# VHH binders against o28486: the designs that were tried, part 32

Target 1, 243 residues: o28486
Amino acid sequence: MIGIIGGTHILEIKVLKDVEETRIETPYGTAEIDVGRVDGIDVAIIQRHGKRKDKPPHRINHAANFYALKSLGVKYVIGMGSVGALREEYSLPSLIIPHDYIDFFSGVTIYNDSLVHVTPGFDEYLREVLVEVARKISSFPVIDKGVYFQTRGPRLETKAEIAMIKSFADCVGMTAGSEATIARELGLSYAIVCTMDNYAHGIKNQSIDYREIVEKAKENARECLKIVEEAVKKVWEEKIQRT
Below, E stands for the ipSAE of ESMFold2; O stands for the ipSAE of OpenDDE; V2 stands for 0.75 times the mean of E and O plus 0.25 times the DockQ between their complexes.

## First folded at step 12 (VHH)

Design k8 (framework vhh_etentamig_d1; at its last look DockQ between E and O 0.82; V2 from the best seeds 0.73)
Fold by ESMFold2, look of step 12:
Structure k8 (fold): chain B 243 residues (1-243), chain A 120 residues (1-120)
Amino acid sequence: as target 1 above (243 residues)
Amino acid sequence: EVQLLESGGGLVQPGGSLRLSCAASGFTFSDWAMSWVRQAPGKGPEWVSGISGSGGDTYYAESVKGRFTISRDNSKNTLYLQMNSLRAEDTAVYYCARGPYTWHSGWDYRGQGTLVTVSS
């Protein structure tokens, strides 16, 4: 079984056949997971902000979510996300597949009461799969490595914050560092592909028509899903159903 | 051996139209997304448009959206770019590429491109 974790736009793209909604109790709380199939491959999907969009970034129970995936036998988790661009030369639309992250402030861990230190990171095998797939099938530009800066949220970043971090990172978001850290603590492999949906505060001064914004966001998410679906097939063939 | 051959460029007046073609060989064309990338004199490469392997999904840089149309004919292994309402700023050498434009790995082109000049 392969895990997928996505944000708001995953609700607008039907991805599963034979779907069963499952609630899983974990030592860290309850997780809601949709289990089903993508092209005959068993998948488990978490909507990170909740099915009712009631979990802002700072309230996501990452430990429960990833523990629940592990309890279902998931070993590989592919993320889908949305980020702001820290480079004005990045055109929109585009994807980024980060290779590393900076996260000074989230503090997420399953080790609240013990002295355990892990060395986290994005899983290199999963990242290579995502890059290989994107280089072949992405219909728009790909930033095939970069540094993801995680802010705590839920507020967006000030111009001063963006001015400070843009020399150290390529994109900014609120979730992938937390996900990568918790995955590593639980022994799960994790990597993420992100849509570049906006410029970070102060990088560029642009606005587009409301309807174009909505349609673009749906199209960007659909492109990202195509990458993830093909990556799921590749991981299944190489690591789960290898013959 | 992968081959990509661009054609159809030329001199056109502002407001005019051109159609570019790219003949592909040496790979399974329908398995790959394709893109157009242009390079104006003295500038770096600029992604123009991309299309999925099936042809069902298309994307455009904001500077060309509404004016350019990317398409493909998988039975003829050919990629197209229909360019309407051309402007002086569209003057560039246009390249077709296998796959998307990628920032760090570059883009997979094999030809010399085709020059489009938009001039009064």
Scores: ipSAE 0.572, ipTM 0.841, lowest interface PAE 1.7, mean pLDDT 87
Fold by OpenDDE, look of step 12:
Structure k8 (fold): chain B 243 residues (1-243), chain A 120 residues (1-120)
Amino acid sequence: as target 1 above (243 residues)
Amino acid sequence: EVQLLESGGGLVQPGGSLRLSCAASGFTFSDWAMSWVRQAPGKGPEWVSGISGSGGDTYYAESVKGRFTISRDNSKNTLYLQMNSLRAEDTAVYYCARGPYTWHSGWDYRGQGTLVTVSS
């Protein structure tokens, strides 16, 4: 079974066949997981903001989500996201597959009662798979390397905030760093592919309209999903079917 | 051997139209997304448009949206770019590429390009 984690945009897309909606109790809380098949491959999907869209970024229970996946036997998790571009030279829309991230403020961890230190990061194998697939079938330009800057959310960034973080990162989002950290702590492989649907505040002197951002993200989400579906197939063939 | 050959470039007046073609060979054309990218003198490459393997999905840069149309004929292994309402700022060498442009890895395969000049 391969795991997929996505945002609200995935709600509008039928991804799974033979879908079963489940709720899994974990030591960290309850996770909602849809289990089904993608082209005959067992897949577990989590909507990180909840099916009812009642989990804003700062209230997502990443520990419960990833622990639930792990309990189902998932080893590889592919994330889908929408981010703001921090570089004016990027063309939109685009895909980015970050290789590293900055997250100073989320503070997510499963190690609350023990002294354990892990070095988090995105899984390089999954990144390579995503990049390879994207370079073949993506209709968007692909940023095959970049730094993901995570803000806590739910509010968008001020111009001053973007002016600062653009010196250190390529895109800005609210969840990927947390997911990568928890995945690493739980021993899961995790990587993410994101659509860049808008420029971050102040990057191209454009007004930021949240509604517009959402609409563009929905439009571009299908392209991202195509990449993920093919990536799932590849991971299945290379890492699961042969074992 | 993978080959991409662009054609159709030339001199046009502002407001004019031009149709570019790209002949592909050496690979299963329909298995790959294709893209158009352009590069103006003294500037970096700019993504123009992308199309899925089947041709069912098309996307455009904001700068050309509503004016340019990407299409493909998989039976002929050919990619097209219909350019309408051309502007001076559209002047560039236009390249056909297999797959999308990737920021760090560059081109999987790219043609030699065809020059489009928009001038009165």
Scores: ipSAE 0.826, ipTM 0.919, lowest interface PAE 0.5, mean pLDDT 93
ESMFold2 (binder alone), look of step 12: mean pLDDT 82; pTM 0.838

## First folded at step 14 (VHH; framework vhh_etentamig_d1)

Design m1 (at its last fold request DockQ between E and O 0.85; V2 from the best seeds 0.78)
Fold by OpenDDE, fold request of step 15:
Structure m1 (fold): chain B 243 residues (1-243), chain A 120 residues (1-120)
Amino acid sequence: as target 1 above (243 residues)
Amino acid sequence: EVQLLESGGGLVQPGGSLRLSCAASGFTFSDWAMSWVRQAPGKGPEWVSGISGSGGDTYYADSVKGRFTISRDNSKNTLYLQMNSLRAEDTAVYYCARGPYTWRSGFDYRGQGTLVTVSS
């Protein structure tokens, strides 16, 4: 079984066949997981913001989510996200597969009662798979290396905040660092592919209205999902089927 | 061996139209997304448009939206770019590329390019 974690856009996409909605109790809380199949492959999907969209970024229980996946036998987790571009030179839309991240504010961890220090990061194998797939089938430009800056949310960043962080990162979001950290702490492989749907505040003026941005973001998410589906197949073939 | 051969470039007046073609060989054409990119003199490469393997999904840079149309014929292993309402700023060498443009890394494969000059 392969894990997928997605945002609000994934809610509108029928990804799984033979779906079973489950609630899994974990030591860290309850996680909602949909279990089904993608092209005959067992997949577990988490909507990080909840099916009812009642989990804003700062209230996502990452520990419960990833623990639940682990309890189902998941070893590889692919994230889908939407981010703001921090560089004016990037074209929109673009995909980014970050190789590192900055997250000083979330403070997420499962180690609350013991002294354990892990070095977090995105899984390089999964990154390679995602990059390979994206460079083959993506319909818009790809950033195959970049730094993900995570803010806590739920509010958007001020212009001053963006002006500060744009020197250090390629995109800004609210969840990928937390997910990567928890995944590492739990011994899961995790990488994420994100769509750049808009420029961060103050980077570049948008030529389209908010409504159009939202619609395009949905379209971009579908494209991203295609990449994830192919990545799932590849991971399954290379790491699961042969074992 | 992978080959991409662009054609259709030339001199055109502002407001005119051109249709570029890219003949692909040496790989399963329909398995790959394809892209058009352009490079003007003294400037870096600019992504213009991308299309999925099936041709069902198309994307465009803001600079060409509404004017350019990307398409493909998988039975002929050919990629197309219909360029309408051409402007002086569209002047560039246009390249056909296998896969998307990848920032910093460039392209998996690209052709030799075809020159498009828009001038009165």
Scores: ipSAE 0.883, ipTM 0.946, lowest interface PAE 0.4, mean pLDDT 94
Fold by ESMFold2, look of step 14:
Structure m1 (fold): chain B 243 residues (1-243), chain A 120 residues (1-120)
Amino acid sequence: as target 1 above (243 residues)
Amino acid sequence: EVQLLESGGGLVQPGGSLRLSCAASGFTFSDWAMSWVRQAPGKGPEWVSGISGSGGDTYYADSVKGRFTISRDNSKNTLYLQMNSLRAEDTAVYYCARGPYTWRSGFDYRGQGTLVTVSS
């Protein structure tokens, strides 16, 4: 079984078949997981912001979510995310598959009462799968390596904050660092593919029509999901299907 | 093994049209997304357009949106770029590339290019 964790549009794009909703109790709280199939392959799916879209970035229970995936026997988790671009030369739409992250602010951990230290990061194997798939099938440009800067949210970044961080990172978001950290602490493999949906505050000085932005966001999510669907197949064939 | 051969470039007056073709061989064409990229004299490469393997999804750089149309014929292993309302700034060598434009790694495979000159 392969885990997928995504944002607002993960189920609107209809890639998931035969969905069965499950609630799983964990030492860190209750997680809601949809179990289903992608191209005949069993998957466990978490909507990170909740099925009712009621969990803003700072309220996501990452520990419960990833523990619940682990309890279902998941070893590989593929994330889908949305980020702001920190480089004005990046065209939109684009995908970014980060190789590393900066997260000074979240403080997430499962080790609150024991002296355990892990070295966090994105899983190299999963990242390579995502890059290989994207380089073959993405219809729009790909940033196949980059640094993800995580802010706490839920507010967007100020112009001054973006001016400060743009020299150190390629994109900014609110979730992937927390997910990578908790996954590593629980011994799960995690990597993420992100859509570049907007320029971060102050990077560009152009307005974009609201209706066009909404349609682009839906289109970006579909492209990203095609990458994830193919990556699930590849991981299943290489790591789950025993030959 | 992988071969990409562009054709259809030439001299055109501003406001004119050209259609570029790219003949592909040595790989399963329909499995791969395809791109057009251009390089103007003295400039770096610029992504122009991309298309999915099926042909169902297309994307364009802002500089060409509404004027250029990417398409493919998977039965003929051929990629096309229809260029309308051409401007002097469209003058460049146009390359056909397998896969998307990649900002860090460049292209997986690209052709030799075809020159488009927009001038009176």
Scores: ipSAE 0.652, ipTM 0.868, lowest interface PAE 1.3, mean pLDDT 88
ESMFold2 (binder alone), look of step 14: mean pLDDT 83; pTM 0.849
OpenDDE, look of step 14: ipSAE 0.828; ipTM 0.921
ESMFold2, fold request of step 15: ipSAE 0.621, 0.614, 0.606; ipTM 0.861, 0.855, 0.854
ESMFold2 (binder alone), fold request of step 15: mean pLDDT 83, 83, 84; pTM 0.847, 0.850, 0.856
OpenDDE, fold request of step 15: ipSAE 0.877, 0.881; ipTM 0.943, 0.945

Design m2 (at its last look DockQ between E and O 0.78; V2 from the best seeds 0.68)
Fold by ESMFold2, look of step 14:
Structure m2 (fold): chain B 243 residues (1-243), chain A 121 residues (1-121)
Amino acid sequence: as target 1 above (243 residues)
Amino acid sequence: EVQLLESGGGLVQPGGSLRLSCAASGFTFSDWAMSWVRQAPGKGPEWVSGISGSGGDTYYADSVKGRFTISRDNSKNTLYLQMNSLRAEDTAVYYCARGPYTWRSGTFDYRGQGTLVTVSS
């Protein structure tokens, strides 16, 4: 079984067949999971903001989500997300597959009562799968390496915050650092492919049409999902079916 | 052996049109997304447009939206770029590339010499 974690747009897209909606109790709380199949491959899907879109970024129970995936036998988790661009030269739309992250502020961990010295990160095997797939099938540009800066949310970043971080990171989002941290602590492999849906505040002086942005965001999510679906097939073939 | 051969460039007046072609061989063409990239004199590569393997999804750089149309014919292993309302700043060597434009220092995946488009009065 392969895990998939998606953001807001995944709630409106049917990405799997034979869907069974379930809630799983964990030591960290309840997780909402959709279990089904992609081309006969068992998958478990978490809608990170909740099925009713009621969990803003700072309220996501990452520990419950990843524990629930682990309890279902998931070992590989592929994320899809949405980020703001921190570099003016990146065109929109683009995909970014970050290789590392900065997260000073979330404080997420499953180790509340123990001294532990773990260094989290994105899984290199899953990253390589995502990069290989994207380099073959993405219809728009790909940034195949970069640093993800995580802010806590739920508010957007101020211009001053963006001015401070833009020299140290390539994109800004609110979730992937937390997911990578918790996944590593639980012994799961995690990597993410993100769409760049906007420039972060102050990066570019561009007039934009809101109607075009909404349609573009929907199309970007569809393209990203195609990458994730192909990555699921590749992981299954290489790590699961081969046993 | 992957081979890409661009053609259809030439000299054209501002406001004019050209159609570029790219003949592909040495790989399963329909399995791959394709892109057009251009390079003006003294400039680095600039992504122009991309298209999915099936041809169903297309994307364009802001500088060419509404003027350029990417397409492909998978039965002929050929990629096209229809360029309308050409401007002087469109002057460049145009390359087709297998796969999306990727950010890579000093490296890109072009297999031919490109085709020169000159827009001049």
Scores: ipSAE 0.597, ipTM 0.844, lowest interface PAE 1.4, mean pLDDT 87
Fold by OpenDDE, look of step 14:
Structure m2 (fold): chain B 243 residues (1-243), chain A 121 residues (1-121)
Amino acid sequence: as target 1 above (243 residues)
Amino acid sequence: EVQLLESGGGLVQPGGSLRLSCAASGFTFSDWAMSWVRQAPGKGPEWVSGISGSGGDTYYADSVKGRFTISRDNSKNTLYLQMNSLRAEDTAVYYCARGPYTWRSGTFDYRGQGTLVTVSS
């Protein structure tokens, strides 16, 4: 079984066949998880913001989500997300498959009662799979290497904040760093492909409206999903079926 | 061997139209997204448009949106770019490419030799 984690836009797209909606109790809380199949492959999908859209970014229980996936036997988790572009030279929409991230403020961890230190990051194998797939089928330009800057949310960034972080990162979001951290702590492989759906605040003298961001994300989500689906197939063939 | 051969470039007046074609061979054409990219004299490459393998999804750079149309005929292994309302700033060598534009490297999986489009009065 392969894990997929994404935003609420996944709900709007029929991804799974033979779907079973489940709630899994974990030591960290309850996770909502849909189990089904993508092209005959067992997949578990989590909508990170909740199926009822009741989990804003800063309230997402990443520990519960990833623990639940692990408990189902998932070893590989593919994320899909929406981010703001931090560089005006990027055309929108674009895809980014980040190779590293900055997350100073989320503080997410499963190690609250023990002294354990891990070095987090995205799984390079999954990144390679995503990049390979994207280079074949993406209709968007692809940034196959970039730094993801995570803000806490839920508010958008000020111009001053973006002015500070744009020198260090390629895109800004609110969840991928947390997911990567928890995945690493739990021993899961995790990588993410994101659509750049808007420019971050102050990058191109655009007025930013959250509603508009959501609409663009929805429109571009299908492209991201195509890549994820093909990636799932490839991971299945290479890491699961052959073993 | 993968081959991409562009055609249809030439001299056109501002406001005019051109239709570029790209003949593809050496791979399963419909399995790949395709792109048009252009490079003007003295400038770096610029992504122009992308199209999915099936042709169902098309996307454009802001600079050409509303003026250019990308399409493909998978039965003929051919990619097209209809360019309308051409401007002087559209002057460039136009390349057909397999796959999307990779932004950081400015590269494609494969790219043709290009066809020159000159927009001038």
Scores: ipSAE 0.706, ipTM 0.870, lowest interface PAE 0.6, mean pLDDT 93
ESMFold2 (binder alone), look of step 14: mean pLDDT 81; pTM 0.832

Design m4 (at its last look DockQ between E and O 0.86; V2 from the best seeds 0.74)
Fold by OpenDDE, look of step 14:
Structure m4 (fold): chain B 243 residues (1-243), chain A 120 residues (1-120)
Amino acid sequence: as target 1 above (243 residues)
Amino acid sequence: EVQLLESGGGLVQPGGSLRLSCAASGFTFSDWAMSWVRQAPGKGPEWVSGISGSGGDTYYADSVKGRFTISRDNSKNTLYLQMNSLRAEDTAVYYCARGPYTWRSGYDYRGQGTLVTVSS
């Protein structure tokens, strides 16, 4: 079984066949997981913001989500996201498959009662799979390397904040760093593909409207999903079927 | 061997139209997304448009949105770019590329290009 974590846009796209909605109790809380199949492959999908869209970024229980996936036997998790572009030279829409991230603010961890230190990061194998797939089938330009800067949310960034972080990162979002951290702590492989749907605040002379961001993300979500579906097939073939 | 051959470029007046073609060979054309990219004199490459393998999904840079149309005929292994309402700033060498434009990596494959000059 392969895990997929995505935003609210997944709700609008029928991804799974033979879907079973489940709730899994974990030591960290309850996770909602849809289990089904993508082209005959067992997949577990989590909507990170909740099916009812009641989990803003800062309230997402990443520990529960990833623990639940692990408990189902998931070893590989592919994330889908929407981010703001920090480089004006990027064309929109674009895909980015980040190779590293900065997250100073979330503080997410499952190690609250023990001294365990991990070095987090995106799984390079999954990244390579995503990049390979994207280079073949993406209709978007692709950024195959980039640093993901995570803000806490839920508010958008000020111009001053973006002016600071743009020197260090290529895109800005609110969840991928947390997910990568928790995944690593739990021994799961995790990588993410993101659509850049808007420029971050102040990158270009444009108004920033969250509603507009959401709409653009929705419009571009299908392209991201195509990449993920093909990636799932490849991972299944290479890492699961052969075993 | 993968080959991409562009054609259809030329001189056109502002407001005019051109249709570019790209003949592809050496690979399963329908399995790949295709892109048009352009490079103006003294400037870096610019992504213009992309199309999915099936042709069902098309995307455009803001600079050409509403004016250019990307399409493909998989039975002919040919990619097209219909360019309308051409402007001076559209002057560039236009390249057909296999797959999307990728930052840092550039193109999987691209053709030799065809020159489009928009001038009065």
Scores: ipSAE 0.763, ipTM 0.893, lowest interface PAE 0.6, mean pLDDT 93
Fold by ESMFold2, look of step 14:
Formats: structure tokens, C-alpha cells, sequence
Structure m4 (fold): chain B 243 residues (1-243), chain A 120 residues (1-120)
């Protein structure tokens, strides 16, 4: 079983069949998971913001979500998300597949009551799968390596915040650092492909409207879904079917 | 061996039209997204347009949107770029490329290019 985590449009995977909605109790709370199949491949799907869009970025229960995936036997989790560009030269829309992240402030962990330290990161195998697929089938440009800066949200970043971080990162978002950290703590492999739908505040002289960012992400999610669908097949063939 | 051969470039007046072709061989053409990239002399490459393997999804740089149309004929292993309402700033060598345009890393395969000159 392969895990998929993304925003509202993740259930629009074109070949998704036999969906069963499930609630799973975990030590960290209840997780909502949809279990289904993509071309005969079992998948477990999390809508990170909730099916009713009631979980803004800072309220997502990452620990419950990833623990629930682990309890279903998932070992590989592929994310999809939306980010702001920190580089003026990137045309929009594009995809970015980050190789590393910066997250000083979210503080997410499953180790609230024990002294455990983990070295987190994106899984290199899953990253390579995502890059290989994207470089073959993406209809718009791809940034196949970069640093993801995670902010807490839910507000967008100020110009001063962006000016501070743009020297150290290529994109900014609110979720993937938390997901990568929790996945690693639980022993799961995680990587993400993101649409780069808007420039971050102050990178180009434009007004920032959260509704506009959401609408662009919805319009471009189709490319991310194509990449994720093909990556699921490739991971299953290479790591699951051969076991 | 993967090969991409562009053709159809030439000299055209502002406001005119050209149709570029790219003949592909050495790979399963319909499995791959394709793109057009252009480069004016002395300048860096600029992504122009991309198209999915099936041809069902197309994307354009803002500088060409509404004037250029990317298409493909998978039965002939050929990629096209229809360029209308040409402007002087469209003058460049145009390359077809297998797969999407990428930054900070190498291109996949691309052809030798075809020169488009827009001048009166």
C-alpha cells in the first residue's frame, strides 16, 4: 500500500477506484484516510486540510495522519502541495521537487514525552522517482532540486520575511517540512512534488491574494496528479510488487 | 539514438507567421512531454511552450501566450509550433526538447535548432 497526501483535489486522481472512507484512532488523535486503488494498486490517501477544508496549515495533525498511514502498513508516502517561488527567474506555472527543507518554527514531533532525536529529510529514492517521472511527462517546467522553507501559516509571508529567507531557499510553503519530519520519526519514506503557482510576497511587484493562490493551485494540480499517479505505479513495481 | 530535428525557420516580417516542425526518432514519442525553448544570440535560454505526451495539455510562456500554438502528431513523431503575430523580440534560435524545461540542471535531449528572424 502506498500513501498519498495532498490538498483538496487529491481524490481527483483519474484512475482512483473502490474508495473506502476510514477513520483511524491513533495515540495522537483521529485520522481521516481514504483507501482505494489506482490501477489495482492499493493506496491510502490523506486530504491534509480535511475533507471539509477545516484544518488550516497550523492545525493539521501530522502525527495522527502519518501514524495512521503506518498502521495500514504504508512505507512510502508521496506528497503533493503548493508553494510560492522565491526566485524571480522561475516561470509560472512550474513544478518543484525539493531535496531539502528549512523549518525552525513548526515544532512538530511525535516525541513530546521522550528524549529522542532524529535526523530528518526527504527520501532520496522517492525524490528520484518523482524527478524521473516529472522530467518525462510534465507539460510545464520543472525545478528538480531546491530548498523548501516552511513557515507556520496560516497567514502569508510579509515582504520582510521573504527578503530574509530568499537567500537560503527556492520556495516557501506551510506543510512539507512537518510531513517530512513526522514521516522520518515514524520510519516512513516521504518526498513531495509541488506546484509553484505564485511568487512570494515582494519577489515581483504584485499584490498577494490568498484566494488567487488557491485558485491557481487548483488549476495546476492536474500536473501534480499526473506525476503522483505515475510515481505510485513506479514505486509499486520497484518496491512492493517485488517483495 | 535519440534525435530531434527542427525545421521551418526563416526570415519573416513583423506580424507574419511561421510554423516550426520537429522530427523525433529513437524513442517512444507519445510517452514523452515535449517543449520548445528559444535563445536569442548573447542571451540565456527561454522556455516557450510545453505539451503533454497525448497532446491534451499545453502551456505557454506569458511572452507568447495567445500568439503561439504548440501541437503534436504522434502518428508522425512530429512536434509543431505555430507562431502568429510575430514580433522582433521573437527573433531567436528555436529548439525542440524532449521533456519539460528545467533549471539548475542539464537539459534532456534537444535538437540543433532552427533560426527565426523577425525583421522588416
Amino acid sequence: as target 1 above (243 residues)
Amino acid sequence: EVQLLESGGGLVQPGGSLRLSCAASGFTFSDWAMSWVRQAPGKGPEWVSGISGSGGDTYYADSVKGRFTISRDNSKNTLYLQMNSLRAEDTAVYYCARGPYTWRSGYDYRGQGTLVTVSS
Scores: ipSAE 0.633, ipTM 0.858, lowest interface PAE 1.4, mean pLDDT 88
ESMFold2 (binder alone), look of step 14: mean pLDDT 84; pTM 0.865

Design m5 (at its last look DockQ between E and O 0.82; V2 from the best seeds 0.76)
Fold by OpenDDE, look of step 14:
Order: sequence, then structure tokens, then C-alpha cells
Structure m5 (fold): chain B 243 residues (1-243), chain A 120 residues (1-120)
Amino acid sequence: as target 1 above (243 residues)
Amino acid sequence: EVQLLESGGGLVQPGGSLRLSCAASGFTFSDWAMSWVRQAPGKGPEWVSGISGSGGDTYYADSVKGRFTISRDNSKNTLYLQMNSLRAEDTAVYYCARGPYTWRSGMDVRGQGTLVTVSS
């Protein structure tokens, strides 16, 4: 079984066949997981913001989500996300598959009662799979290497904040760093593909409207999902089917 | 051997139209997304448009939205770019590329390009 974590837009796209909605109790809380099949492959999908859209970014229980996936036997998790572009030279929409991230704000961890230190990062194998797939089938331009800067949310960034972080990162989001950290702590492989749907505040002379951001993300989510589906197939063939 | 060959470029007046073609060979054409990228003199490459393998999904740079149309005929292994309402700033060598444009790696496979000159 392969894990997929995405936003609420996944619900709007018939991704899974033979879907079973489940709730899994974990030591960290309850996770909602849809289990089904993508092209005959067992897949577990989590909507990170909740099926009812009641989990803003800063309230997402990443520990529960990833623990639940692990408990189902998931070893590989592919993230799907939406981010703001920190560079004006990027065309929108675009895909980015980040190779590293900065997250100073979330503080997310499962190690609250023991001294355990992991070095977090995205799984390189999954990244390679995503990049290979994207280079073949993406209709968007692709940034196959970049730094993901995570803010806590839920509010959008000020111009001053973006001015500060744009020198260090290629895109800004609110969840991928947390997910990567928790995945690493739990021994799961994790990588993410994101659509750049808007420019971050102050990058271009545009007004920032969250509603517009959401609409663009929704519009572009299908393209991202195509990449994820093909990636799932590849991971299945290379890492799961042969075992 | 993977090959791409662009054609259809030329001199056109502002407001005019051109249709570019790209003949592909050496790979399963329909399995790949395709893109058009252009490079003006003294400037870096600029992504223009992308199309999915099936042709069902198309995307455009803001600079060409509403004026350019990307399409493909998989039975002919050919990619097209219909360019309408051409402007001086559209002057560039236009390249057909296999797959999407990547900002750091550029175009993995492309042709020799075809020159489009928009001038009065």
C-alpha cells in the first residue's frame, strides 16, 4: 500500500476506486484515511485539511496522519500540495519537487518524551520518481530542484516576510516541512510535488486573495494528481511488486 | 534516435498569424507531454506552452494566453503552435521540446528551432 497526502481538492477528483472511508485511532489522535485502489494498486489517501475542511494548516495532526499510514503498512508516502512562488522568473502554473526545506516554526515532532534526533529531508528515491514522471508527462514547467519554505499559517505572509525568505527558498507553503519531519521520525519515505499557483506576497505587483489562491490550486490540482498517479505506479513496480 | 524538427517560422507583420509545426520521431510521441519554448536575441529561454500526451490538457504562459494555441496530432507525430495577433515581442527562435520545460535543466530534447520575426 502506498500513501498519498493532499489537500481537499483530492476529494473533488475521483482518484480511488473501491473506496473505503476509515478512521484510525493513533497514540497521537484520530486520522481519517480513505483506502482504495489506483489502477489496481492499493492506496491510502489522507486529506490533510480534513474531509470537512476543518483542519487549518496549523491544526493539522501530522503525527496522527503519518502514524495511521504506517499502521496500515505504508512505507512510501507521496505528498501533493499547493505553494506560492518566491521567484518572479517562474511561470505559473508550474510544478516544483523540492529537494530540501526550511521549517523553523512548526515544531512538529513525535519525540516529546525522549531524546531522539533525526536529520529530516525528502526521500531521494521518491523525488527521483516524481522528477522522472514529471519530465515525461507534465504539461506545466517543472522545477525539479528547490527549497520549500514552510510558514505556520493560517494567514498569508506579509511583504516583509516574503522579502526575508525569498533569498533562501523557491516556494512557500504551510505543510510539507512538517510532513517530511514526521515521516522521517516514523521511518517513512516521503516526497512531495507541488503546484505553484500564485506568487507570494510582493513577488509581483498583484493583490493577494486567498480565495483566488484556492481556486487556482483547485484548477491545477488535476495536473499534480496525474504526476502522483504515475509515480504511484512506478513505486509499486519498483519497490512493492517485486517484494 | 530521438528527433524533433520545427518548421513554419518566418517574417510576419504585427497582428499577423503563423502556424508552427514540429515533427517528432524516435520515441512514442503520445506518451510524452510536449512544449514550445522560445528564445529571443539576448534573452534567456521562455516557456510558451505545454500540452499533455493525449492533448487533453493545454497550458500557456501569460504572455501568449488568448493568442496562441498548442495542439498535437498523435497519428502524425506532430506538434503545432498556432500564433495569432503576433507582436514584436514575440520575435524569437521557437523550439519544440519533448516534455516540460525545466528551469534548471532547460529542454531535454529539442529541435534546431524555427525563427519567427514580427516586424513592420
Scores: ipSAE 0.845, ipTM 0.930, lowest interface PAE 0.5, mean pLDDT 94
Fold by ESMFold2, look of step 14:
Structure m5 (fold): chain B 243 residues (1-243), chain A 120 residues (1-120)
Amino acid sequence: as target 1 above (243 residues)
Amino acid sequence: EVQLLESGGGLVQPGGSLRLSCAASGFTFSDWAMSWVRQAPGKGPEWVSGISGSGGDTYYADSVKGRFTISRDNSKNTLYLQMNSLRAEDTAVYYCARGPYTWRSGMDVRGQGTLVTVSS
């Protein structure tokens, strides 16, 4: 079974069939998981902001979510997300597949009562799968390596905050660092493909037609879903079916 | 052996049109997204346009949107770029590339390029 974490558009995966909604109790709380199939491959899906869109970034129970995936036998988790660009030369839309992250502020961990120190990171095998797929089928540019800066949220960043962090990272978001950290603590493999949907505060200002923004956001999400669908098939063939 | 061969470049006046072609061989053309990338003298590469393997999804850089049209004919293994309302700043060597433009790694496979010069 392969895990997928993303926003509400994740249920629009073209071949997702036989969906069963499930709540799973974990030592860290309750997780909401949809179980289904992508081309005959069992997948477990988490809408990270909740089915009712009631979990802002700082309230997501990452430990419960990833523990629940592990309890279903998931070993590989593919994320999809949305980020702001920290480089004005990056065109929009683009995909970014970060190779590393900075997260000073979330403080997420399953090790609240013990002295355990893990070395976190995005899983390199999953990252390579995502990069290979994106470099073959993405219709718009790909940033196949970069640093993801995680802010705590829920508020967006100030101009001064962006001015400081753009020296150290390529994109900014509120979730992937937490996900990568918790996945590693639970022994799960995690990597993410992100749509670069906007420039971060103060990077580049342009007049943009609101209708065009809405239509591009839909297209960006669909592109990301294409990548995730193909990545699921590739991981299944290489790591699950071979076993 | 994977090969991409661009053609159709030349000298054109501002406001004119050109159609670029790219003949592909050595791989299953319809399986791959394709892109056009240009490089003006003294500048780095600039992504121009991208298209899905089926041809159903197309994307354009803001600088060319509304003026350029990317298309493909999978039965002929050929990628096209129709360039209308050309401007002096469109002067560049135009490359077709297999797959999307990759900001850090550039292009997977590209042709030798075709020069487009827009000048009075």
Scores: ipSAE 0.633, ipTM 0.864, lowest interface PAE 1.4, mean pLDDT 88
ESMFold2 (binder alone), look of step 14: mean pLDDT 83; pTM 0.843

